VHH binders against WD repeat-containing protein 55 (WDR55). Designs and how they scored, part 13

Target 1, 353 residues: WD repeat-containing protein 55 (WDR55), of Arabidopsis thaliana (Mouse-ear cress) (o80775)
Amino acid sequence: MEIDLGANAFGIDFHPSTNLVAAGLIDGHLHLYRYDSDSSLVRERKVRAHKESCRAVRFIDDGQRIVTASADCSILATDVETGAQVAHLENAHEDAVNTLINVTETTIASGDDKGCVKIWDTRQRSCSHEFNAHEDYISGMTFASDSMKLVVTSGDGTLSVCNLRTSKVQSQSEFSEDELLSVVIMKNGRKVICGTQNGTLLLYSWGFFKDCSDRFVDLAPNSVDALLKLDEDRLITGCDNGIISLVGILPNRIIQPIGSHDYPIEDLALSHDKKFLGSTAHDSMLKLWNLEEILEGSNVNSGNASGAAEDSDSDNDGMDLDNDPSKSSKGSKRKTKSKANTLNATNNFFADL

## First folded at step 4 (VHH)

Design v45 (framework vhh_sonelokimab_d1)
Fold by ESMFold2-Fast, scan of step 4:
Structure v45 (fold): chain B 353 residues (1-353), chain A 124 residues (1-124)
Amino acid sequence: as target 1 above (353 residues)
Amino acid sequence: DVQLVESGGGLVQPGGSLRLSCAASGFTFSRYYVGWFRQAPGKEREFIGAISYSGGSTYYAVSEKGRFTISRDNSKNTLYLQMNSLRPEDTAVYYCAAQKRYFLSGYPYEYDYWGQGTLVTVSS
């Protein structure tokens, strides 16, 4: 099921216990939609939350409130039931706010366009801590509750780990060769997975953040703008080619496509029961995908999946020292063609022009 | 040192055509959404169009009515605007702008880098 939002959404989030999804739009509006299993998706509320783009949306307080963050440098708390403004941090940051996450029942974390991360006490409506590890915009954050550590990714191409008990940046990665766009923790807290601008997933081992321990390149060259944990072994990727994929980690593989938009993916979120995946893209659409139906149709035991190539052409090409220019290696080009084939509808559209 | 430098502006007669170029340096051009804006005397900055970092997607303001075409050449770090059937009301300073959020946006505040502009005058 899908609905035209009327404007592109930067962020979406699902209510933790009821069938509600919130979307933050480029025009500053916050939309709240009610969905059901009968493929009904109805706008329940529209709030003019911000004067500039609403870049991040998160349900807090067991779903009683929605916090939004904006290019207007503010953070706003809106009551879910009434749509009324509950709290407004007008000058929350000195620069546009990109990201928000829940930390504890009484704290949230926000990240801005110049690399500042702030920790907020929601009861006192005040900033308790500030981290300035990064030199460029904050792109993503995730929280390890057991250790009270915040993992932050930035357009500066580094990841930082902030200890909220000591108020110190505990560790920071070396430059990763590219901007980091998204981040999740998985493998029971042992791995941190980052999506990059060039389409690589970087795997970091917990406690060893100087450099990644592994790379997954099968999504390259398409940027991984959205990254979502499904379980300890699987994640969902949203890429600039509009493709939404289910990806396995260790062993690293593309398991299956989930869905697509005709334009780059902006954000992904899971419903409270993991029955639905929500996606937004540059097409102003909010789409809800029934994961129970999509994944139940998946036959992961069939050894005949065309996407599970056994060998890389690059390995065979690397062993030949042939200097004939007419026989140039096309291993990476073949992988590019395979990815282009998954975008058959998009390729056909442009081929017909 | 980030720079966007527009060129190709000038005086053109009504009905004429003009091609603007924007040369980018100091950042990874191929990783940015880039677009064109214009500002006529006494008016607010107006969005013309934007192009995805690969060139596979374009987004135009409806007001341009198909007269303008945006394209890019990542090998040359250059953005282009082809303007056809120019009218006196197209007279404005034309700005090149870049943003890194994979977001085809008509809002000036979403753009990280801006050129200094090139003047286009459509007059007989």
Scores: ipSAE 0.107, ipTM 0.554, lowest interface PAE 5.8, mean pLDDT 83

Design v46 (from n12b, 16 letters changed; framework vhh_7aqx_2)
Fold by ESMFold2-Fast, scan of step 4:
Structure v46 (fold): chain B 353 residues (1-353), chain A 123 residues (1-123)
Amino acid sequence: as target 1 above (353 residues)
Amino acid sequence: QVQLQESGGGLVQAGGSLRLSCTTSGFTFSRYYFSWFRQAPGEEREFVGAISYSGGSTYYADSVKGRFTISRDNAKNTFYLQMNSLKTEDTAVYYCAAQKRYFSGYTYEYDYWGQGTQVTVSS
């Protein structure tokens, strides 16, 4: 299901318990949509949130409020039930705010165009921490709750790890080959995965952030602008060419396409039950993808037409994939006999929620 | 410190062609989306076309699609607008603009602007 928003959306987020999705638009508006399993997608609210683009949006307070961040340097909290503005931090940053994430139930993190990161107490509406490790815009952030550390990526081509207990930058990577555009934590906290401007994913081992431990090259012809963790072994990529893919990490492989836009992907978000993936792109469209249908075991017909006329030699390029079980026909016999494993894998997919 | 400079504007007869260039300095060229906007006398500034930092994606206003082509040369820190089959309605001041993170059709989203170059298409 899809809907034309009338303007490009730079941020989307799903409500933690109900079938609602919020979108922050380039014209400064905040839209709230209700969706259902019958493919209905209806705008429930339109809020005139900001005077410049609304770049990030997050549900807070168990879904009772939405926080938005803007190019106008402000952060605004809006009540979900009424649409009323309940808190407005004018001049929250000195520069355009482009990223927001939830840190704890009472804290959020924001990042701006000059590389400043701030941590906010949502109850007190006050800044508790500030980090200035980066020299260019903050592109992405993710939080490791077990260690109370924020991982930040920047257009300066580095990632930083900020310790919220000590209020200090604990570590920072060497310059990567290009801008870091997106970041997720996977493998039960052992790996940090970054999307880059050149279409590569960089894999960092937790605790060893000076240089990446592995690279997933040639994943996309252009940038990987959005990354979204699906589970500990799989993530979803959104790329400049408009393609949305399901990707496996260690072993590194493209599993299948999920969907596409005709324009670069801007943002990706999962519903809290992981039944739907939301995507936005530079086409003003919000699309919701039914992941239960797309991720059925029979996915061979969903492959992209990428020039399958390549010679057999191209199949041998991946030494890293020498042990890929999908290439062994003997595995299909075991798969059929171990139907319980297929059901267990499906249950694990939803249990990881 | 950051600077965008347009060139290639001028007078041309309807049906003719012009190529506009925008040369940039003072920032990392490969990190930016580049756009062309135009403003005709008595009208608001409107979007014409844009190119992604990699050159892999291009965008055009409906009024110019199929006639105009945007391209970039990262080695020369320059991007271009090739204008073919020009119409009198294409008469405007053409501005180049740079945006760091993403494409936008809105003027207020751009970090940097050129001073503009006049294009006049005669009948």
Scores: ipSAE 0.135, ipTM 0.565, lowest interface PAE 5.8, mean pLDDT 82

Design v47 (from n12b, 15 letters changed; framework vhh_7aqx_2)
Fold by ESMFold2-Fast, scan of step 4:
Structure v47 (fold): chain B 353 residues (1-353), chain A 123 residues (1-123)
Amino acid sequence: as target 1 above (353 residues)
Amino acid sequence: QVQLQESGGGLVQAGGSLRLSCTTSGFTFSRYYFGWFRQAPGEEREFVGAISYSGGSTYYADSVKGRFTISRDNAKNTFYLQMNSLKTEDTAVYYCAAQKRYFSGYTYEYDYWGQGTQVTVSS
């Protein structure tokens, strides 16, 4: 099933428990769609969320709210049931906000065009912390909940690992010679997989982030803009050529195509039950792919499950890179004035209703 | 750092054609929307057209649609503007521009700009 959004969508996210998908559009609008098992896709709501492009969208508060981030430097919380604006941080960042990720039930992280990452407590009255490891735009983020570490990728060609317990950058990779565009954690926390501008996936071993341990080369002729974890051994790639593929990691292989757009893929998301994959591209289309039907009869990759055979990868349990060059980039940006404004906005955003 | 350099400008008769090139130095960003803008003497800079990183999406100003074509060669890190059926009102300095993150189609959202190349269309 598919629908023409009328404008390119930069971000999509699925509701955690109901059949709803949200899309953030280049024109600043937020759309909410209801889908069902009969392949119907209907717009339930359209919100004039932002004055500039809406670049990221996430459901929070167990699906009761949608938070959006914009080129207008703001973060907006919208009520799912009513579409009403609940909270608006007009000066959340000093630059356009590109990425949002849920960290915990009460914490979100946002990243901007200049490399700033901010951690927000949705129940507190102030921004918890910010990281300035990067000098170019933040492209992606993922979270390792067991260790409370945020993994961040940047257009500067590096990834950083931010320790949320200490509020310090723990490690940062060397320059990969490519922009890093997307990131996921796989293999039960042992591997970090990054999509690059040249169509390669870089595989990093957890705790050894200076250089990648493996490369999946020639996966796509152009950039791998979106990555989505399906399970511990498989991920879904969205590429500049419009192709959406199911890919196996260690062993590295293309398992099958899932679908395509005629234009570059912008974002990918999975429904709460993993029955549907949502995709957006530079064609103004939102497409929902029935993964149960598409993957039916596919080769089951059960032989790569942990415990069936010994993992051939390095044992990285508890190992840390204290000599990480990423430590040198902390504190390069002064934000005293913007922090005061952010704290005022945060008080409004995180106030109890 | 990314730098943009235009070439291919010059003097041409009305009804003629020119091909502008823009080369990038260094590397290309994945979400790199490439645009062409022009500025006539005494006027503000105006949008001409844009192309996505893959070349799959193109956008044109109404005044040039059907006459101008944007293309790219990713192997050469070069972008082109093929200008056909040129008119005297197309006379301007042409700038190539790049937006690292997202396409806006508007001048204020581009991160990198070339120095410009003069196109003069005589009657």
Scores: ipSAE 0.033, ipTM 0.417, lowest interface PAE 6.9, mean pLDDT 80

Design v48 (from n12b, 17 letters changed; framework vhh_5c3l_4)
Fold by ESMFold2-Fast, scan of step 4:
Structure v48 (fold): chain B 353 residues (1-353), chain A 123 residues (1-123)
Amino acid sequence: as target 1 above (353 residues)
Amino acid sequence: QVQLQESGGGLVQPGGSLRLSCAASGFTFSRYYMSWVRQAPGKGLEVVSAISYSGGSTYYADSVKGRFTISRDNAKNTLYLQMNSLKPEDTAVYYCAAQKRYFSGYTYEYDYRGPGTQVTVSS
């Protein structure tokens, strides 16, 4: 299923519990769409959120609010039900804001065009932490909740690991020979996967961030602008040739294509139940892919490989020093504890309007 | 300092060919979407062609599709436009333009634009 947005969308995000998807557009508008597997996409709301492009979008507060970040240097919270502005940080950054990520129920992180990363407590109206490890734009961020560490990628070709407990940059990679465009954490927190401008996926072992331990080159030369974790063994790639692929990590392989756009992929997002993949590209289209239907055959094979078989030792050559033998027992609270989605303070960052 | 410098323009007869080049410096060329945009006398700016970082995606305006080919050499920081079967209506100043955040098949403002090179198609 697809819909023409009328303008390119830089960011999309799915509501955590209902069939809603939000898109941030190049013209500064925020669109909210209701989707159904057997009906057309319906635009429920259009908000002129920003003066310049809306580059990042995230549902927060259990889906009651949407936070957007913009080239106009601001971060805005919008009420989902009414479309009303709830809170506006006019000068959140000194430069255009590229990326937003949820960190905790009361914390978000943002990154800008000059390499500045800011951490915001949503109960405060000010920046709680700032990191300036990078010398070029922030391209992506991902969060390791068990260690309270933010992983940041930059156009300067390096990855940094920021410790939110100490407010210090704990680690930074050497120059990777290329700009880093996207990042995800996989393998139960043991691997960090970065997409690069030349189409390579770089695999870093957690705790060994100076240089990558492995490279996956089968997507080259097409830049990997978007990465999305599907599960601990599989990720989804969005490339500048418009192709969306399902990729397995350790063993590294392209499992199958998922879909395509005619122009470079901009963003990828999963619905909360992982039934739908949303994609945007420079063709002004939002496409929704029924993953359960598309992955019917691959899910059988992937489930067998990830659940039954040990990882191939040949694919992990040279990674023995950092290997964690834990690969299942996700319900086990031995190392990672489950937290309720509503572990939030009564005081909301956006309640001060 | 950021520089974009076009070359290869000139006077050519209808049906002829020209190859435009754009030399880029002062920014990370390989991370920018590149475009050729033109402005004919008395008209607005038109996006003629655009190319993604790797060249894996290309856009062409309907007016030039099948006649023009865009390409890039990231090792040389150079953008190219091969123009074949030129028509009088292709007469315009041709600009190379760079945009970091979007693949520009649209007339949105660019991060960088060169001074332009004149292409005249006339007998």
Scores: ipSAE 0.375, ipTM 0.711, lowest interface PAE 3.5, mean pLDDT 84

Design v49 (from n12b, 18 letters changed; framework vhh_surovatamig_d1)
Fold by ESMFold2-Fast, scan of step 4:
Structure v49 (fold): chain B 353 residues (1-353), chain A 123 residues (1-123)
Amino acid sequence: as target 1 above (353 residues)
Amino acid sequence: EVQLVESGGGLVQPGGSLRLSCAASGFTFSRYYMSWVRQAPGKGLEWVATISYSGGSTYYVDSVKGRFTISRDNAKKSLYLQMNSLRAEDTAVYYCAAQKRYFSGYTYEYDYRGQGTLVTVSS
């Protein structure tokens, strides 16, 4: 299912408990969409949030509010139920704000175009911490709640680790070979994965941030602009060529394609139940992908052609001791993988990879 | 200290061709998306084309697709626009623009922009 937003969206986030998705657009608007199990998309709200591009969007306060950050240097909190402005930090940063993440139930972190990172108390609406480890734009952030440490990536090609208990930068990497565009924590907090401008993922071991411990090379021909953690061993990548892939980490491998846009991917987000992946790109489209169907195969109705008679027990001979695996499951997996490979081949053809 | 210097503009007949060049200095050219944007007499700024860091991806406004080709040479720090089958409505000042983060033409939020070169398509 997809919908034309009318303008490119730089940020997307799903409501933590209901079927709502928010998108922050290049023209400064904030859109809120309701989706259902049939993947229908209906716009519930359109808020004129900012005077310049809305670059980041996050649901906060158990989904009661949406926080947006903008090139206009402000951070705005909007009430989900009414669409009313709740709080407006007009000069939150001195430069355009690029990214927002939830830190705790009552704190958020923001990063700007000049490398400044600020931590905000959402109840008091005040800045509690400020970090200036970077000399270029902040591209991504992720939070390690166990240690209260914020991991920050920058266009300056370095990653920093900021200790929120001491309000100090605990460590910073040396310059990588390229700009760092995205970041996630995986392997139960043991690994930090960064997407780069050259299509490589850099793997850092927690506590050893001077240089990366491993590289996942040749993942994409150009930048890996978005990373989204699916679980401790798998992540989803969104690349400049528009391709969205499921990727395994240690062992490093491309598992399968998920979907594509014809333009660079801007943002990726998972629904509260992880059944849907949302993607935005430089084509003004919001696309929702049924991950449950893509990753676990289709049911018999979508897996098999109508009227096909069941014959051939040999398809099931490998699962003799299991009552759960069915002929339809094997058929669905084969069909899904075949179609995914065809889609990826088509995308590679049109994307000129 | 950043410089973007456009050249190649001029007067050309309808149906003719022109090649614009942009020489960049003072920044890491290979790490910027590069765009051509134009402003026709009496109109607002219009995004025309964008090329990715490596040149592997190119994007065009519909009205020029198939007629214009954007290209780059990172070693020479140069951006090009090959314009074929020119029309009177292509008359505009053409600007070379650089952006660290790719932005569509809607906001025209470029990190750097050149001084422009005039293209006039007339008989």
Scores: ipSAE 0.034, ipTM 0.436, lowest interface PAE 7.2, mean pLDDT 82

Design v50 (from n12b, 19 letters changed; framework vhh_7aqx_2)
Fold by ESMFold2-Fast, scan of step 4:
Structure v50 (fold): chain B 353 residues (1-353), chain A 123 residues (1-123)
Amino acid sequence: as target 1 above (353 residues)
Amino acid sequence: QVQLQESGGGLVQAGGSLRLSCTTSGFTFSRYYFSWFRQAPGEEREFVGAISRSGGSTYYADSVKGRFTISRDNAKNTFYLQMNSLKTEDTAVYYCAAQKRYFLGYPYEYDYWGQGTQVTVSS
């Protein structure tokens, strides 16, 4: 299901417990939509939140409030039930604010166009910490709650790790060869995955942030603007060619397509129950993808698929692949993946020279 | 110090062609996305087309798709708009624009702008 928002949405977020999705628009408006599995998508609220583009949105306080960040340098808290403006930090940053994430129940983090990251106490409405590790715009952030560390990516091509207990930058990567656009933590906290301007995913091992430990190359012809963790082994990518894909990490592989827009993907978010994926792009559309149905569509027993999904003796192919001769082809595929990984390490060595 | 300068505008008859150039100075050309915008009298500035840093991706407004082509030459710090099959409604002042972050379609998101060049298409 989809809806034309009337303007491009740069940020979306799903309510943590009900079927609501919030969208921050380039014209400064905040929209709140109620959705249903029966293709009902209805706007419940429209708030003139900002003077310039609304670049990020997050539900906070167990879904009672929405926080938005803007190119107008402000951060606004809006009450979900009433639509009333609860708190407005007009000069939150000195430059346009690009990113927002929840850190704790009472803390959020924001990042701006000049590389400044601020940590806010939502109850006291005050900045508790500030980090200036970067010299170019903040593109993404993610939080490791077990260690209280914020991972930040920047257009300067580096990733930083900020310790919120000590209020110090603990680590910063070397230049990655391109801008870093998006970031997620997965593999039970062992890996940090970054999307890049050149269409590659960089894999960092936790605690070893000087350089990446692996690369997923040839994923997209251009930038990977959005990354969304689905589980510890799979993530969803949104690229500037408009393609949305389900991707596996270690082993690195494209699992299946999920959907597309005709324009660059701006943001991706999962519903509270992971049944829906929300996507926005430079086409003014908000699309909700039934992820449960799309992922179940790979099941060969699905009789609801149209003639285009008719299998040509797939059971026989599956049995053939499980035979003794086909077991060696599985080993061959694993060996080719390990050879590709070795080649990637060699390429990285020559890049350092 | 940063400058974007358009050239190649003028008067052309419907069905004709025109090539606009935007020469740049004062910044690292290869680090920017480039776009063309246009503004007809009494109207808002609208998006025409955009090109990625590598030149590998191009995007166009529906009204010009198939007729206009955007390209860039990093060695010359110049990018272009080739306009074919021109229509009277293409009459506007054409602006070149540069930005690092690639916000499509919204003029206020761009870092630098040219002064504009007039294109007039007569029937």
Scores: ipSAE 0.258, ipTM 0.656, lowest interface PAE 4.5, mean pLDDT 82

Design v56 (from n12b with Y53R S57Y S104L T107P; framework vhh_sonelokimab_d1)
Fold by ESMFold2-Fast, scan of step 4:
Structure v56 (fold): chain B 353 residues (1-353), chain A 123 residues (1-123)
Amino acid sequence: as target 1 above (353 residues)
Amino acid sequence: DVQLVESGGGLVQPGGSLRLSCAASGFTFSRYYVGWFRQAPGKEREFIGAISRSGGYTYYAVSEKGRFTISRDNSKNTLYLQMNSLRPEDTAVYYCAAQKRYFLGYPYEYDYWGQGTLVTVSS
């Protein structure tokens, strides 16, 4: 099912418990849509949220509020039931805000066009800390809850790992190849996967962030603007050729296409029950894909009661050694040597951030 | 250090054609979305069209589609606008603009701007 939004949507997010999807539009509006199993997709609400593009959207507070971030430098919280503004941070950042994620039930992280990342206490409605590791726009963020670390990607071609307990930048990669556009954590926290402007997926081993350990190039040259984790072994990619693909990680392979737009993909999100994938592109369309039908009976629920420990680390096959003779592909040897030669300067630099 | 320099403007008769060029320097041109805007006397700055980083996708304002063609040459760091079947109402200062993310039709979303080139369509 699909609907013409009337303007390009830069961010979408699904309600955590009911069949609602929110879209943040380039014209500053926030739209809320209700969908059902009968292929009905109906706009329930339209909010004049921002005066400039609405770049990021997230449901918070167990779905009772929607937080939006804008090119107008503001962050706005909107009540889902009424559409009323409940909190408005007009000067949240000094520059346009690109990205927004939930961290804990009381903490949100936001990133802007100049590389600033801010951590917000949602109860106090105040910035508790900021990180300035990056020199270009923040493109994506993801959170490792077990270690309380935020992984941040940037148009400067690096990723950073921010320790939220100590409020310090713990590590930062070397320039990886090209701009980093998207990021997810997989393999039970052991791998960080980044999408790049040139269409490569970069695989980083947790704790070894200087250079990537592996590369997946089968999507090149199409930029990977959106990445979405489906499970510990599979992710969904949204590329500038409009193709949405299901991709396996270790072993690295394209499993199947899921869907397409005629224009570059902008954002991807999963419904609360993983039955639907939402996609937006530069065509002003919101499309919902029935994953259960497309994947032929894949009824994957992220239900609260699942939580079974899996033996997902049983990938000790000789094929991995045959496919990648090194445990890690660290990129250019020159870059690795250069990084090692400046270790003390790098440590001092991070301490000052 | 960043510069966008438009050229190719001038006086043209109704029904005529012009090709505008925009030379970019001081940034990695191939990594930016670039587009054309115009501003007629007494009007707001109006979006004409934009082109993706690779040049594989083009996006036009509805009113200009079919008369104007946008293209780019990343090896020359240059953006082009081919304008056909020009009308007196196309008289405006034409601007090229660049930005890292895809933003349609909103001048405030663009990071870098040229100084503009005047196009006058008159008999």
Scores: ipSAE 0.202, ipTM 0.615, lowest interface PAE 5.1, mean pLDDT 83

Design v57 (from n12b with Y53W S57R S104M; framework vhh_sonelokimab_d1)
Fold by ESMFold2-Fast, scan of step 4:
Formats: sequence, structure tokens, C-alpha cells
Structure v57 (fold): chain B 353 residues (1-353), chain A 123 residues (1-123)
Amino acid sequence: as target 1 above (353 residues)
Amino acid sequence: DVQLVESGGGLVQPGGSLRLSCAASGFTFSRYYVGWFRQAPGKEREFIGAISWSGGRTYYAVSEKGRFTISRDNSKNTLYLQMNSLRPEDTAVYYCAAQKRYFMGYTYEYDYWGQGTLVTVSS
């Protein structure tokens, strides 16, 4: 199921217990949609949240409120039931705010265009911690709740690990060779996976953050703008060629495609029950993918392989080893065309003279 | 003091070529995505092309693919646009723009903009 948002969405998030999804749009609006298993997707609310693009959106307070972050430097809390503004931090950051995540039941983290990270108490609307480890925009964040550590990625090509108990930066990587765009924690907290601008996934071992322990290059050269953990062994990638893929980590492999847009992916989110994947791209579309249906065959085959003691041979060539220059060229061509088409739709008027 | 200054515009006959330059100062040019936009009289601003911070990736508007080539020289803090086989409909003010986070061609998401240079294609 899909719906035309009327403007590109930079952030989406699913309600933690109800079939609702929120989208933050480039024009500053916040949209709220209700969905169901019968392919119904209906907008329930439209809020004029921000003066500039709404770059990040998160449900908080058990889904009773939505927080949004904007290029206008503000963070806004909106009531889900009424659409009313509950709290507005007009000068939350000194620069455009790019990313938001839930940290604890009562805290959120935000990151801006200048590399500043702030931790907010949602009940008191006050900043409890500030970290300035990075020299360039904050691209992504993820939280290790067991150790109370925030992992932050930046356009400066490094990741940092911030200790929320001590309010200190505990670790920072060396330059990774490219901008880091996205980050997830998996393997029961043992691995940190970063998506990069050149399409490589960098694998870091927890506690050894100076350099990555492994690289996954099969998505190159397409930037990995969105990463989403599905389980401890699998993640979902959203790339600038518009392709959404299911990827296995250790062993590293592309398992299957999930879906696609004709334009670069902006954001990915999972529903509370992991039945649906939400995606947005430079095409102004919000698409919901039924993962239960899409992954049914893959999960059965994986379960059968794991349970079937009769398959004595480990086939490392089970995936199609496609060394086709045409497919590589097609991927690059597709990315170029998708971005050009989006921009042409917005601005292509004087070529008609 | 951040500046992007375009140069190389002017009058050119149909079928001719021009190379535009954009000189950047006051920021770390080598860590920015930079691109070219144009705006014809009475029309909205249109994306032409963009290039990644390292120069390893280029993105073009479909209508301009093959006629225009974007390049950069990080040692000179300069962005270039090579325009070939120019047509009267290419007449526009050409703008240089820079962005830290890649938002493609959305005009209101760019961090820095130049003042523009006029290109007129007429016989």
C-alpha cells in the first residue's frame, strides 16, 4: 500500500502499539496516517509543525505524543489525539536538527548540522547532556540501553560513543574513509553497523571502535542512507538507487530485495509488530511493505535450512554471483536518472521555452 | 565570511560552448556536495547537476545529461560546469550551491548559494 504525501518526507516513525505512522515533510508539515492489513492507508491528521523542513519524527510517551526536529532549529512535541502543540523548544539547537531517537522512556537525543548532540528530559523539557565530539553534521544515532551509551555517526566520517551516565565521550573512531550516514547495533550488542556514502557497510566490534573489524561492499557504489535492524542477524538497507534490501550480517550477504522506489530512499521504519516496513523517497511517496508476506518464503527456507540436517553441503555460492558490468552500470544509471527526474519535476520549466 | 562566486557567463551563439566556474571561500569546500542550478526569466529555479565532496559521484538532470559536465578541484576550492551544444532555452542565470548533507536538488535545503552569472544564448 502506498500514498502520495504531496511533498518528500525526511522522517517516518511507527506508533509503538497502534497502527499509526507519522511522516515529517520537507515543507515543514507533520502527517499522521492510519493503516490496516487490508491495504488501507488514510491520513488522519496534518499539522503545520515547522517553518522549514521537518527532518526527524519520533513517537514518545507510549505513543501519546510525537516529537519532530527541524531545519528551523526547533524541537516540537505534538499531541497524537488532538494535533495540538504540547511543548516547543524554539532554539533547541543553534543549527538545523537532523536526527532524533528515543533513549529512555523519559529522554530523547537530537543531533544537528554542526555536530552537536543533545539529550533532553521529555518531562521537564530540559537539556541534560551535550556532546560535541564531531566537526560535521550528525547523520544518525542509536542507543545501547544496557550500557547507557549513545552511538553517533557523522558526515565527518567518524562515529562516537557517548556515556550518558558520566556525560563524557567514551570513544571515537578514526576517519572511516567516507561520510557515515546511518547506524544500528546488532549481534546482541556485539556489533555496530554503519552505512556510508560510498555504499560500504562498516562493521565495528563493541569496545573496539578505533577502526572497523569488517567491511561489506556488495551495495557499493550506492550510498546507504537508511539502516534498520530486523533481528540480531539481519538488517534492512535503503539506498540512493531506490532499492530496499534485506541483508545478512556475519555471514555477510544480500538475502533478497524487499521493495523499491524510483528515487533515492530517505527513511525506513518498522511497525511495532514488524509486520510492515515503511519507506519514503524523493518521489513524495510513503510505501508500506507487508514483511510478513514478503519474507514468508525466505523465513521458511531459512528455517528449513537450519532444521534440515540432510543438507550436508554449505553452499557459499547460493547467492547469484552476478559480476555483470551491465547491472553495475544500470544501478549507477538508475541512481542518476532517479535524482534528475525528481529535480526536473520540481524545477524543469524553462527547458520548455 | 562564506562566499560562492560564479564566473564565466556571457553571450554565446547557439551550438556554442561555455565553462562556468564557482570559487568557494570561508568553509571547508572539500567536505561539501556542490552543484549548479539555473533560473530562466519567469521560471522557477532548475537543478542542473551536483558532485560529491570527493568528486567520485556526479548527478545530472535528465534533460542536461550528455551536454553538461560538472567537475571540481578541491585544491583550488572551485566547482566547474562545462556546457556544450548550447540552445536558446539554456538562457538563464546560473547559480552555484553547496550543501553538507546531500539533499539532491531541493533549493531550500542548500547551506550556501552564489549570486549567479547570466548566460545568454542567442543568434
Scores: ipSAE 0.110, ipTM 0.544, lowest interface PAE 5.8, mean pLDDT 82

